# VH-VL binders against Vacuolar protein-sorting-associated protein 25 (vps25): the designs that were tried, part 24

Target 1, 194 residues: Vacuolar protein-sorting-associated protein 25 (vps25), of Dictyostelium discoideum (Social amoeba) (q55gd9)
Amino acid sequence: MSNQVFQFPPYYHKEPFFTIQPILNTRKKQFQMWQDLILQYCRYYKIYELDINESIKSNSVLFNNEKINRKLSREALKSIIDDIIENGFAEWVDKEKEKEKEKDKDNNNNNRVLIMWRKPDEWASLIYKWVADCGLLNTVLTVWEIQNGDDSKKQEFHQLNTTILMKSLKVLEKQSKCQTFSQDENVGVKFFSI
Below, E stands for the ipSAE of ESMFold2; O stands for the ipSAE of OpenDDE; V2 stands for 0.75 times the mean of E and O plus 0.25 times the DockQ between their complexes.

## First folded at step 16 (VH-VL; framework fv_pozelimab)

Design u4 (from u1 with heavy chain H105Y; at its last look DockQ between E and O 0.88; V2 from the best seeds 0.86)
Fold by ESMFold2, look of step 16:
Structure u4 (fold): chain C 194 residues (1-194), chain A 124 residues (1-124), chain B 107 residues (1-107)
Amino acid sequence: as target 1 above (194 residues)
Amino acid sequence: QVQLQESGPGLVKPSETLSLTCTVSGGSISWYYWTWIRQPPGKGLEWIGYIYYKGETEYNPSLKSRATISVDTSKNQFSLKLSSVTAADTAVYYCAREEIYKNPYGWSDAFDIWGQGTLVTVSS
Amino acid sequence: AIQMTQSPSSLSASVGDRVTITCRASQGIRNYLGWYQQKPGKAPKLLIYAASSLQSGVPSRFAGRGSGTDFTLTISSLQPEDFATYYCLQDYNYPWTFGQGTKVEIK
């Protein structure tokens, strides 16, 4: 367990930071600052998904600064997330979660967001290098072994979100550096030398 | 106590590239927008452009084709390069930190910390 | 670009005088205006942000007013240390632009 907490930037303590700015050029700067903060916070705590409604309802410290009594509205957070998606660092979850499937309500479009504080092509490079360095090219690994196995314990992709991991493997497949294949409830991956 | 100090050659020949560095001390360059401003001798101030510590930039259109602002977070520095200089580029060059302030419409940006400035002379 | 025009270009005044400097924007900038003081050989110093808000550590004899296109900086009782050139700066739209300056000379 970490004994340290994320150190928030000075601008997290500036009241106007939490109000969407009306001047477009200022808003672009504000959105860059929020993107930077969100990505670094999520990297620090290894957070790969955010639930917008839950984050606002729970007064998540990322979006609610109690010291200055300022928080993002849901609408503001949605706008910031839309910008992060446009810049390629996040995406809306297209598929319903198991827990949402069990609820009697409409689909929660645009509520859960995948946070890619490291993009899939960068993860792909890290995974491929590790496989090559460990002499595992031309062998078969399971996705579970990459994600959760003892041999990946020291790697930054250890316990990587499964959706991001699969996206990263797809990048490698397009590069002819691996091939995935299905098993019962498992996915296998063979990595190729190039 | 955060301090800014400009450094670089005080004399640059026409058509060459002016290169300046601003060193941040007493605090971190991270999380801020950093700006270059210049002042020709006996004249007013001109905003050159800014850089976010992660690299995003904006430039005065009058200088955009010749100016490049960069940042090196490992050295706690940001820099200005201005190419193809002429005598008109002779000025005191300042670096400054942008800070967020409240206003009725949201936030105002202002320069709360300035370097002492460095004179760059373009000799013909 | 938004042009900022200051008047007067220079003025002379005695200690204790009330001094008013005007800054006019070529288009509406709401209250996105700062005032800076620059003494000879020194970097500018922030006095006023958001048209009327006093920066920490700045004496209360400095006051900013205005919105839209017309702004003033007033020094209610001029002191010897107020000899300087004063600049307005709009932070409404890029490029950010300064006024040409107003030099205040103590008689």
Scores: ipSAE 0.818, ipTM 0.918, lowest interface PAE 0.8, mean pLDDT 91
Fold by OpenDDE, look of step 16:
Structure u4 (fold): chain C 194 residues (1-194), chain A 124 residues (1-124), chain B 107 residues (1-107)
Amino acid sequence: as target 1 above (194 residues)
Amino acid sequence: QVQLQESGPGLVKPSETLSLTCTVSGGSISWYYWTWIRQPPGKGLEWIGYIYYKGETEYNPSLKSRATISVDTSKNQFSLKLSSVTAADTAVYYCAREEIYKNPYGWSDAFDIWGQGTLVTVSS
Amino acid sequence: AIQMTQSPSSLSASVGDRVTITCRASQGIRNYLGWYQQKPGKAPKLLIYAASSLQSGVPSRFAGRGSGTDFTLTISSLQPEDFATYYCLQDYNYPWTFGQGTKVEIK
């Protein structure tokens, strides 16, 4: 899959798609479309973090369509990302960086966003189901094993971002479905049968 | 070439639920907004609502309380349910695809592909 | 909802005639207006989008004009295949609304 090229949607080739629409209802659709495109693209390539400034400067194919000579402005991308955050599919990597973002627009480190094409509760459900299906309930797994183990290779959460994974495990903890603990330089997780 | 085809019962009793399905062929349902439109016999057109293939919907306020549009990407279909029907719901029902067109102020939405329509009669 | 009023409701014309149909919006909709043609027993067909842009494959005898609240569809020289009902549609705000239609009949 690593060598396969993402197939962009038809509207990616429409010039107006790259300009923020002035009509509110049209903008709503536009932002839904961008959210979908960004999430699908990130899902396809397993991208969990985006740098807004870097994406613009590097002319990322996601936000720059050379065939139609259109690209998103930084401000447009920022607005779209803000909407995605409001919808719960993204968050700033560093909240402190968000405060400084307005001061240093050219600082790439101030514009990093975590992308979540699934919410933590959804990931939690998938992980727990996998653990149950594998007969691993009441056993201890490491976060590394969940992310990188051979048994999880066929799972969507394989190589899941650590921040997202930890958020997901916290959801399960609140449900009394697992307990996390420190284990050497890693985190151990014991999943419980309910 | 993308084609749309409506299907469902042509007769529905009052107070029952009208159920229609639009089947997309010749292309994927993915990445598009899909719409239902109806036309009472001898009358004009009424927009019912749309669905994005991911499930987001918008409805005409006049029908919002009764209309439900859903999508099944695995079957390349989207559907319309209209509850508590009356004789006023007798119409030809069309499904259509929305397309984006450029204009000087942004983009325009229009229906570039239509189904042939299916008549649904509400009668006891 | 934005109301779209078409005029006339019907008209009679001959082949070769110039035909003009008007659509008025209850409020400003800029150029977010489309025109559709519908023949008996058939689905509507897109003719014009964005008030004045001709859809691909549509003959050049069709022309759309207008912005704000007043719009027109003109057929410069009516052909036999143009006898149909025409509808305007605003896509400015939800719910999208159609005009009541204009039936172009043969004289």
Scores: ipSAE 0.889, ipTM 0.958, lowest interface PAE 0.5, mean pLDDT 95
ESMFold2 (binder alone), look of step 16: mean pLDDT 94; pTM 0.956

Design u5 (from u1 with light chain W96Y; at its last look DockQ between E and O 0.84; V2 from the best seeds 0.85)
Fold by ESMFold2, look of step 16:
Structure u5 (fold): chain C 194 residues (1-194), chain A 124 residues (1-124), chain B 107 residues (1-107)
Amino acid sequence: as target 1 above (194 residues)
Amino acid sequence: QVQLQESGPGLVKPSETLSLTCTVSGGSISWYYWTWIRQPPGKGLEWIGYIYYKGETEYNPSLKSRATISVDTSKNQFSLKLSSVTAADTAVYYCAREEIYKNPHGWSDAFDIWGQGTLVTVSS
Amino acid sequence: AIQMTQSPSSLSASVGDRVTITCRASQGIRNYLGWYQQKPGKAPKLLIYAASSLQSGVPSRFAGRGSGTDFTLTISSLQPEDFATYYCLQDYNYPYTFGQGTKVEIK
């Protein structure tokens, strides 16, 4: 309903931006610019995972500028994603493929990418500060309450991807700032004052 | 209209640090690479280095040990510090915006917008 | 670093003359070459990018040619406002480097 949409940077409208640059000095800038664009776009729309093949097949607006008739090739996007992973802002999803994907001839390709415009340690700090500020130390919360509860609605981690949230809680657990536990299908967490 | 303006001391003593700021007006510093270039009086131009608005830098190897470029997006500014200056550092200092241009095989960089330049004299 | 050598270092010409300035790179730089005009007391101004492409707002009397190591800037009919120093710049590899300049004086 709203007319508010992600405002693409000026370089998204430059045709050469969509072709991997042949010389190293411009390729380095190009990859930095794509990382910046991808992370900011995903943050804006709360996109925590990208599917490379589906993004290309569906002509995702992030990678396909119809106004100038330019899009990234699959190979270019893969190279850019590999660089983002190397810089620590993304990682391949290691889960087994879904049943209907098991019959693909190319089933050994990495394709799904977890996007971390904030790294798990940064999310961990935000969550811990919120728990402390709300007077919830030494109480038990559920993972659901952190993600979806009324008290977290104003926080950036509201509706955070579950994989990233669990990684973030693991950071805190290693720091002795919380302890997670599960019963049945629930995951609870108790945060400690330190 | 995007405009660039250099500011800073016009006179710097030898061995001290030269500090300059480029203020971007009429547009945002975001999403661009920004560059410092200098020109000794009566001589040619020398590229110093650049900064991306998110902080990534590259420097001319001849100046890398002494030069630091920084950016403050909240002020729409980027800056140059050049330490341990000598008379050889006397120059007009320009800030410039890099822009992407199409060529047959890719992307060319060019400086489409320049500040007016500021003379920095190094003297005792 | 890639050295850029311009010739001549200066020249004098009359209004209406065809003027050619050359720029030679110490190694191949494909088409990664720009031309800049600098008038006395002013900042440089981009004229040509990618060796031969004219910047918006620049008169069509300016033309760039070349690739690899040898490049030229031609002014087809010199005007009084073209009194300036001209620099080539390679953007092929860091550090980006300028030629030493060619001063064009009108007789």
Scores: ipSAE 0.838, ipTM 0.932, lowest interface PAE 0.7, mean pLDDT 91
Fold by OpenDDE, look of step 17:
Structure u5 (fold): chain C 194 residues (1-194), chain A 124 residues (1-124), chain B 107 residues (1-107)
Amino acid sequence: as target 1 above (194 residues)
Amino acid sequence: QVQLQESGPGLVKPSETLSLTCTVSGGSISWYYWTWIRQPPGKGLEWIGYIYYKGETEYNPSLKSRATISVDTSKNQFSLKLSSVTAADTAVYYCAREEIYKNPHGWSDAFDIWGQGTLVTVSS
Amino acid sequence: AIQMTQSPSSLSASVGDRVTITCRASQGIRNYLGWYQQKPGKAPKLLIYAASSLQSGVPSRFAGRGSGTDFTLTISSLQPEDFATYYCLQDYNYPYTFGQGTKVEIK
């Protein structure tokens, strides 16, 4: 995590930005801006999951600007998230997966969302390029090594969410650029030179 | 202080592509919508379209088929390409920054910063 | 597209005069209207946004009014630097559209 504080965009300090715009075209612009802000914020802090209810309850700085006394309603945030999902930059977290996470106290409501500031294909490209640049083609790596290895520390995909990483690897598999396999309690990946 | 400056050829032949660049100085292109507007000599203003610094665009339907707006964040620039130009495309072309303002019903979009404009003449 | 019709197309006035320019939209645009001033050889300058809000740095002699379809820009006391062409702009819907302009000339 960066020791620096995220710099919010100028429009974050505009009161109307926190109220769903009634005009369709303006709303579209607003939602684009929110999407950008959310994705940039999440990217900056490497946040891969958001809980809508918790974000509202905790008065997250992302959705609550105290300086101008404006905050998104839950309904507004949900609408924005829905739009982000539609654009392919987020997806709802499965309820079953939520139960496995100690931190997820949320009921069976669609409140938790996976945030992807890059789409799986973009992640896939970055990962493959890294593997190639490191001369690791035709070798086997574990998912853990990709996520947590020392060699990947300088890469944007370092500590990438497992769900996102797996989705990205599937993209590469479809491109015949890698093959995933079970290796003990981990997943192995062999990357191929094309 | 943020300043905008248009640059590009002042003369374009018919059927060719008009290409202009707007350079943003004194501030970052990030987080803003950027707009192109043109004005034929002695005539009024016409909105061409906008681009968000992330790449999202909207065009005037009258020009949508011919206009392409792009952004280069690394250069702090955004550009306009207008294909298949005719004499009707002769105009002063302005780039501008779009800003959000509060209004009683939501927000208003307005152009608060403008370039000086550049004349592009379409002639054989 | 929403059409914006300004009136008059031109007017002559003297320093100190009260000047009124009107803009009519082809449909209701609530208060999503801006006013711009353009001097010869210069880019337009934002004067008024949201129909009646004065842009920072703009003299108080400028005033915008109206909502729906009919809008007015008023200069309470015309100054030498106010001789210019004025445009209204609707930002209610795409494409954004300007009025044809009103040229304020010296009498």
Scores: ipSAE 0.887, ipTM 0.956, lowest interface PAE 0.5, mean pLDDT 95
ESMFold2 (binder alone), look of step 16: mean pLDDT 93; pTM 0.954
OpenDDE, look of step 16: ipSAE 0.886; ipTM 0.956
ESMFold2, look of step 17: ipSAE 0.819; ipTM 0.922
ESMFold2 (binder alone), look of step 17: mean pLDDT 93; pTM 0.954

## First folded at step 17 (VH-VL; framework fv_pozelimab)

Design v1 (from u5 with heavy chain E99Y; at its last look DockQ between E and O 0.86; V2 from the best seeds 0.84)
Fold by OpenDDE, look of step 17:
Structure v1 (fold): chain C 194 residues (1-194), chain A 124 residues (1-124), chain B 107 residues (1-107)
Amino acid sequence: as target 1 above (194 residues)
Amino acid sequence: QVQLQESGPGLVKPSETLSLTCTVSGGSISWYYWTWIRQPPGKGLEWIGYIYYKGETEYNPSLKSRATISVDTSKNQFSLKLSSVTAADTAVYYCAREYIYKNPHGWSDAFDIWGQGTLVTVSS
Amino acid sequence: AIQMTQSPSSLSASVGDRVTITCRASQGIRNYLGWYQQKPGKAPKLLIYAASSLQSGVPSRFAGRGSGTDFTLTISSLQPEDFATYYCLQDYNYPYTFGQGTKVEIK
């Protein structure tokens, strides 16, 4: 990952940006901007999951601008996240999966959200293109190889969240472009030339 | 310093599509809302619509059926297409940057940077 | 759409005069109003935002006031460069709408 620091947009330094706007149209614009910021930030740092409570508690720089002494409230952040979910760029993480994570301190509240700066179909397209470009069509790859392999290091989907990757592969399956199967403790994927 | 410049044909025939491009220089198109505004000769100003650099748009209902605003981030440009033009569409067309300002009740939107405008005449 | 009505449509004044332009909204828009100056053959220029906030670089002789439906732009002492057409703009709701303009001419 680039040693570079994420550059926040100009509006990040505007006080009203951190207060839910009372006017519907302005709020819509605000939410679009927050969505963009969150997605870009997550993309930059390869963050696929956010915890709302932890983000607020830790004073995440994404939601807390100390320079202007403004931060999103939990309620505001939740509302923004709900909007992002509605737009298809996020999903709530299943409670059962949250319990398995050591870092999760949430008491069965919907506080963790999967962030997708690209939709599964977009990821699917990128992955398939890569497979094709690499001449790997009609071969079998593992999900691990897609995520962690040396050949994918230069790809945006490198280290892609497993849940998102699986969703993306399902898209390709529906398109008859791949087939997934269990392979030991991993998932194999055969990509097809169409 | 950020500057905007409109470009496109100054003459369009009736029923054709008006096409204009606004080129942003001196800064990135990213993170901003960009707007088209027009002014018929000797008349007032009319807001056409805006585009966020990510592609989200809003249009004046009066023009929504005919207006399309697009953005090309790679070229640092955004464009306006207005279909089925008539003489009523003759105007100076301006592109502008929409900026957020602090408002005691929230935030205000204002157009802080404008292009010089380009006259488009609809004539046979 | 919210209708913005400016008054007067035109006025004649002399250098040094106090000039007041009014803008009325067809409905309450709180303070979501901007003022723009346009000189002949030029693009509009932002003067005031949020009804009363002066844009950076704008002379202090310009002042905006008002809230709700009635707004005013005042030029305390008209300068030669102030002869222009002025427009109010509401940004309370889409579509954004301008007043019809007020032309300030030299007497």
Scores: ipSAE 0.877, ipTM 0.948, lowest interface PAE 0.5, mean pLDDT 94
Fold by ESMFold2, look of step 17:
Structure v1 (fold): chain C 194 residues (1-194), chain A 124 residues (1-124), chain B 107 residues (1-107)
Amino acid sequence: as target 1 above (194 residues)
Amino acid sequence: QVQLQESGPGLVKPSETLSLTCTVSGGSISWYYWTWIRQPPGKGLEWIGYIYYKGETEYNPSLKSRATISVDTSKNQFSLKLSSVTAADTAVYYCAREYIYKNPHGWSDAFDIWGQGTLVTVSS
Amino acid sequence: AIQMTQSPSSLSASVGDRVTITCRASQGIRNYLGWYQQKPGKAPKLLIYAASSLQSGVPSRFAGRGSGTDFTLTISSLQPEDFATYYCLQDYNYPYTFGQGTKVEIK
């Protein structure tokens, strides 16, 4: 339907969906359904990060269905996010800070999560194909031009989150398909043939 | 109304692969779990396995080495392949939709919509 | 796999009779049990979910009860359209398993 809001799946309107299921078979389905919902919702609104505390505090409609008076608890949401991370579709922001916080026992704040509804290797393929198709191999582009330039306006990576973009360029560097460099607060990238 | 229809060959030779497709009409395959169940003539029902429309599967352990369930969301269809068939695989094959029902302990799954069933005979 | 045992395998009854079918699980399944009706040449039809909850459109003469391992389906006043085979199904753990069925025949 051409409207301005995300169309939620039928199971979002089922009360038990919002409570961690006690039997493992149903919980496996529940976690798959939540992963699918979160990834599709975030893709629809171009959301690359979620703040768990703010989502719960603000009663975000993703996790709070007012029509049936049900919402995820904070512990349930964290469990679902941990599963999404294990499946490679999310990661905690500032992993080094997170590890340092675990050493500091007074600071238990795993809160912001990067959502990768398309993985960096898939973004990498899209970017490289675009560069090749546009005849831009062996030229230098800025990261800004890839994200925000007029030539990328029709590409799904237009306005891509910078962290995800840099991860994607790292995939290409491992394949010897590009090299990044920094100068004067710019990040440039040169893409290579095959 | 949502309707399910099985299709595929009614006769399959021993050692070959049984291949069936379930077409969903009057609704979308998206956001649901979809299931195959079979019934040998004059016998009871056997759950084969399910698929989520995004591809996650679970199989009856008795069939896991031979069964593959797949989905094509662009065609609104899901499919069953069962390899190395024998006469024991002769059955009426049903596709079904799983639906979430409220349960005091959480949720129950039940099959609210079934296809008509298709008989597959394994014979020379 | 959880074994579901129905009894009786068949029964004979008249219109208006009260009919009781039992289903026993080989281990506890709480209330994760459904009942299905199947007429010859047709797909099964859901009657009861969560042991005791009536599916929409199913007549109130059908009642399910039980929890744990022992379950019953009761038809309080048998009607001509109720002559069929009845199956229980556990949805507690994979593989989902059916009872062997109970055929309800006209006497």
Scores: ipSAE 0.798, ipTM 0.913, lowest interface PAE 0.8, mean pLDDT 90
ESMFold2 (binder alone), look of step 17: mean pLDDT 93; pTM 0.947

Design v2 (from u5 with heavy chain E99W; at its last look DockQ between E and O 0.86; V2 from the best seeds 0.85)
Fold by OpenDDE, look of step 17:
Structure v2 (fold): chain C 194 residues (1-194), chain A 124 residues (1-124), chain B 107 residues (1-107)
Amino acid sequence: as target 1 above (194 residues)
Amino acid sequence: QVQLQESGPGLVKPSETLSLTCTVSGGSISWYYWTWIRQPPGKGLEWIGYIYYKGETEYNPSLKSRATISVDTSKNQFSLKLSSVTAADTAVYYCAREWIYKNPHGWSDAFDIWGQGTLVTVSS
Amino acid sequence: AIQMTQSPSSLSASVGDRVTITCRASQGIRNYLGWYQQKPGKAPKLLIYAASSLQSGVPSRFAGRGSGTDFTLTISSLQPEDFATYYCLQDYNYPYTFGQGTKVEIK
């Protein structure tokens, strides 16, 4: 993606945006805005996982605006993330998976979240359309080819998180549009013409 | 400078649907909440509802059943549809941008940019 | 819905006069109140937000005060361009609601 820097929204520069609003309706707007910002930011940089603790400790630019000397508290960020999860755009990462990552050895708390700026069904649609457009229906592709193949480089789902991709493929399976199967150390996918 | 302009039919028949569009110029519709407000002739102002550029909406309960606000980011526009109109819906309709202002208790919402308004008359 | 009641509905004043408009909310809205000016045939213009904060570009002769349920807009010295209708707006809760307006007319 272009060496361009993510352009933050105008409200990112508003001090109150970084403090949980006490009024419910205003908080609702605030959370919508945060959701949008987080999802857009993650989309831009292809970030599929966030660590709440790390984000706070590292003073992530997403949650810390130094220009206005405002940052989200951990509690605030957690609340926002919870809302994003409730809206279906995020999921907690399983603790067991966290332990496997050296970075997460010390994270005893469920603080890692999978970010999905698109829902699995949306990803599924994009993937299926691509397969169809490429004339690859009724052929077998590997999950790796979908993620990393040259043919998918121009697609938004290029380098898509494996968990998200698998969820998306499951959606297609339910629609009888594909079948997944184990192929050696990889997962194969046969897409069907309907 | 961001400017708003309302457009649509100035005359609508009873029971029909009022349809208006607000065109945003001089800036992007992205990242903002956009609002519709109306004012019957010689009367006060009534908030209709808002839309976030991503599509989230809130409506005045008095109009919720009839009002639909939509956004077209590709055209830098947002629209209002009001179904089953009556003479009571005759008004100048304004589109406005809602913006965040610092408040000691949090933030205040206010309308900082307005269209010029467009009169819609409901008449047979 | 929160009801906003302005007083008076209309007033006559002369250039240089001090003008005070009152807005009362049917319930406590803290300081979530804005003031708008509307001239005939024109859209409203934001004057005050958060009960007492002056919008950029608005003359200092305009002042907002109040919290809770009672609010005031004061024009310290009325200018010719200030003859207009003024509205308060609560942004405390949905639906946002305006006062009925106060028309400031030339005496």
Scores: ipSAE 0.889, ipTM 0.958, lowest interface PAE 0.5, mean pLDDT 94
Fold by ESMFold2, look of step 17:
Structure v2 (fold): chain C 194 residues (1-194), chain A 124 residues (1-124), chain B 107 residues (1-107)
Amino acid sequence: as target 1 above (194 residues)
Amino acid sequence: QVQLQESGPGLVKPSETLSLTCTVSGGSISWYYWTWIRQPPGKGLEWIGYIYYKGETEYNPSLKSRATISVDTSKNQFSLKLSSVTAADTAVYYCAREWIYKNPHGWSDAFDIWGQGTLVTVSS
Amino acid sequence: AIQMTQSPSSLSASVGDRVTITCRASQGIRNYLGWYQQKPGKAPKLLIYAASSLQSGVPSRFAGRGSGTDFTLTISSLQPEDFATYYCLQDYNYPYTFGQGTKVEIK
C-alpha cells in the first residue's frame, strides 16, 4: 500500500518563484501563487499554524526546493504571509503576555501564523451539519468532544486547531445556532434547531 | 503534450455576446494563468486578459467593461464572454498558457502554448 | 498603456541575408520583452523571452538584443522557413501590449 505525498505545482520548480518580484504585475501573480500553494499544502497535511523562523531554519520543503537549490528568504516569506493575512486566510498568533512590553515585541510577536485554509464560517457549517445529523441538537457537547471525541473521528474538523474551532463556534453564536458556556478549563456548547 | 482548443460560434450578431471556451487537454488547468488574445484579420495581436485557475482575473482596460473570463476546473476549461459586440470585435481569438521565464530582474511572463485560434465574425 | 512600435512594417530579403527588426517602447520596460513568430494561418510561437533569452527549440540564428526602450530581433542567416510576421510583446505592465508586427518576406 503506497503512501501519498503532496504534489507540488509546476511553478515550485521555477527559480524566480523564490525571489520577491520587483515589478508589481508579476508580484501580484507570485503572491497569488504562493497563497494557493501554502493553503493547499497546509490543508493536505492538516497544518493550522506555521512558525516562520523555524520553517526557514529547518529548510521546510514548502519553502525550500532542494532540486533547484532555491528557498524563500525570511523576509520574502513574511511579505507573502502579510499578503495572505490581508486576504483573510491567515492571522498572527499572540505570544507570551509577560513579554509584550519588550523593545522588539512587534518583530518577535510576528512569527507564528494561524493558517485558515478553510474559513471559520465554512467550518461552522460542517460542525452544525454534523451535530444535526447525529441527533445532538438541543443537547450540550464539550468543545473537546467536537474536536477529539470518538463521534467526530470521520469529520474534517476532527483535531481542528482550537482557535479556529472557537472562531467557528462564534460564527454559529452570531447566527443563534449555538451558545457556548465556560467553566474552568472546560467549554460546553449547546446547538439549537433553526 | 498540453494542447489548447478554442470552441464557440463563428458568427455573432452586433450587440450580442460573443462566448468562447478553451479546452485544455494533455495536462491540468490547475496552477496556471490562462489568457485570451485576439487578432483582427490582417492586423496585430491584442491581449484581452487572463484568469488564474482559482479565479483571479486581469483585463485589458479597453475591454474590461465588456469582457468576462471564467474558469471551470472540473471541465478543464476556461471561457471568454465579450458583450455588446460590434464589427470591430471580428477577430481570430486565441487562448494561451502564460508561464514563468527567468530574467535578470526576476521573472518574465510569456505565452508558451497557444490554441489554433477560432475566427469570430460579427455581422448581421 | 505602453505603446510598442515595430520597424519596419515589412521587409523582403534573400535567403542567407542578415535581417534586423526593431521594437521601441514608449517608456522603459527594462528587459521585459518577448519576440513571437507567426506564420500564415497559425498561432504565434514564442522565440525569445526576457529580451535576449532563446526559447527551447528555437534556432540559434535568432538573437534578441536591447533593454530599456530599444530592442532588436536579428536573424543572422535568413532561411526559407523564416517567412513570417514577427511581434514584440512587453510584459512589464498591464495591459500587456504587442507591437504592430513586422512581415518578413523571402524573395
Scores: ipSAE 0.811, ipTM 0.920, lowest interface PAE 0.8, mean pLDDT 90
ESMFold2 (binder alone), look of step 17: mean pLDDT 92; pTM 0.942

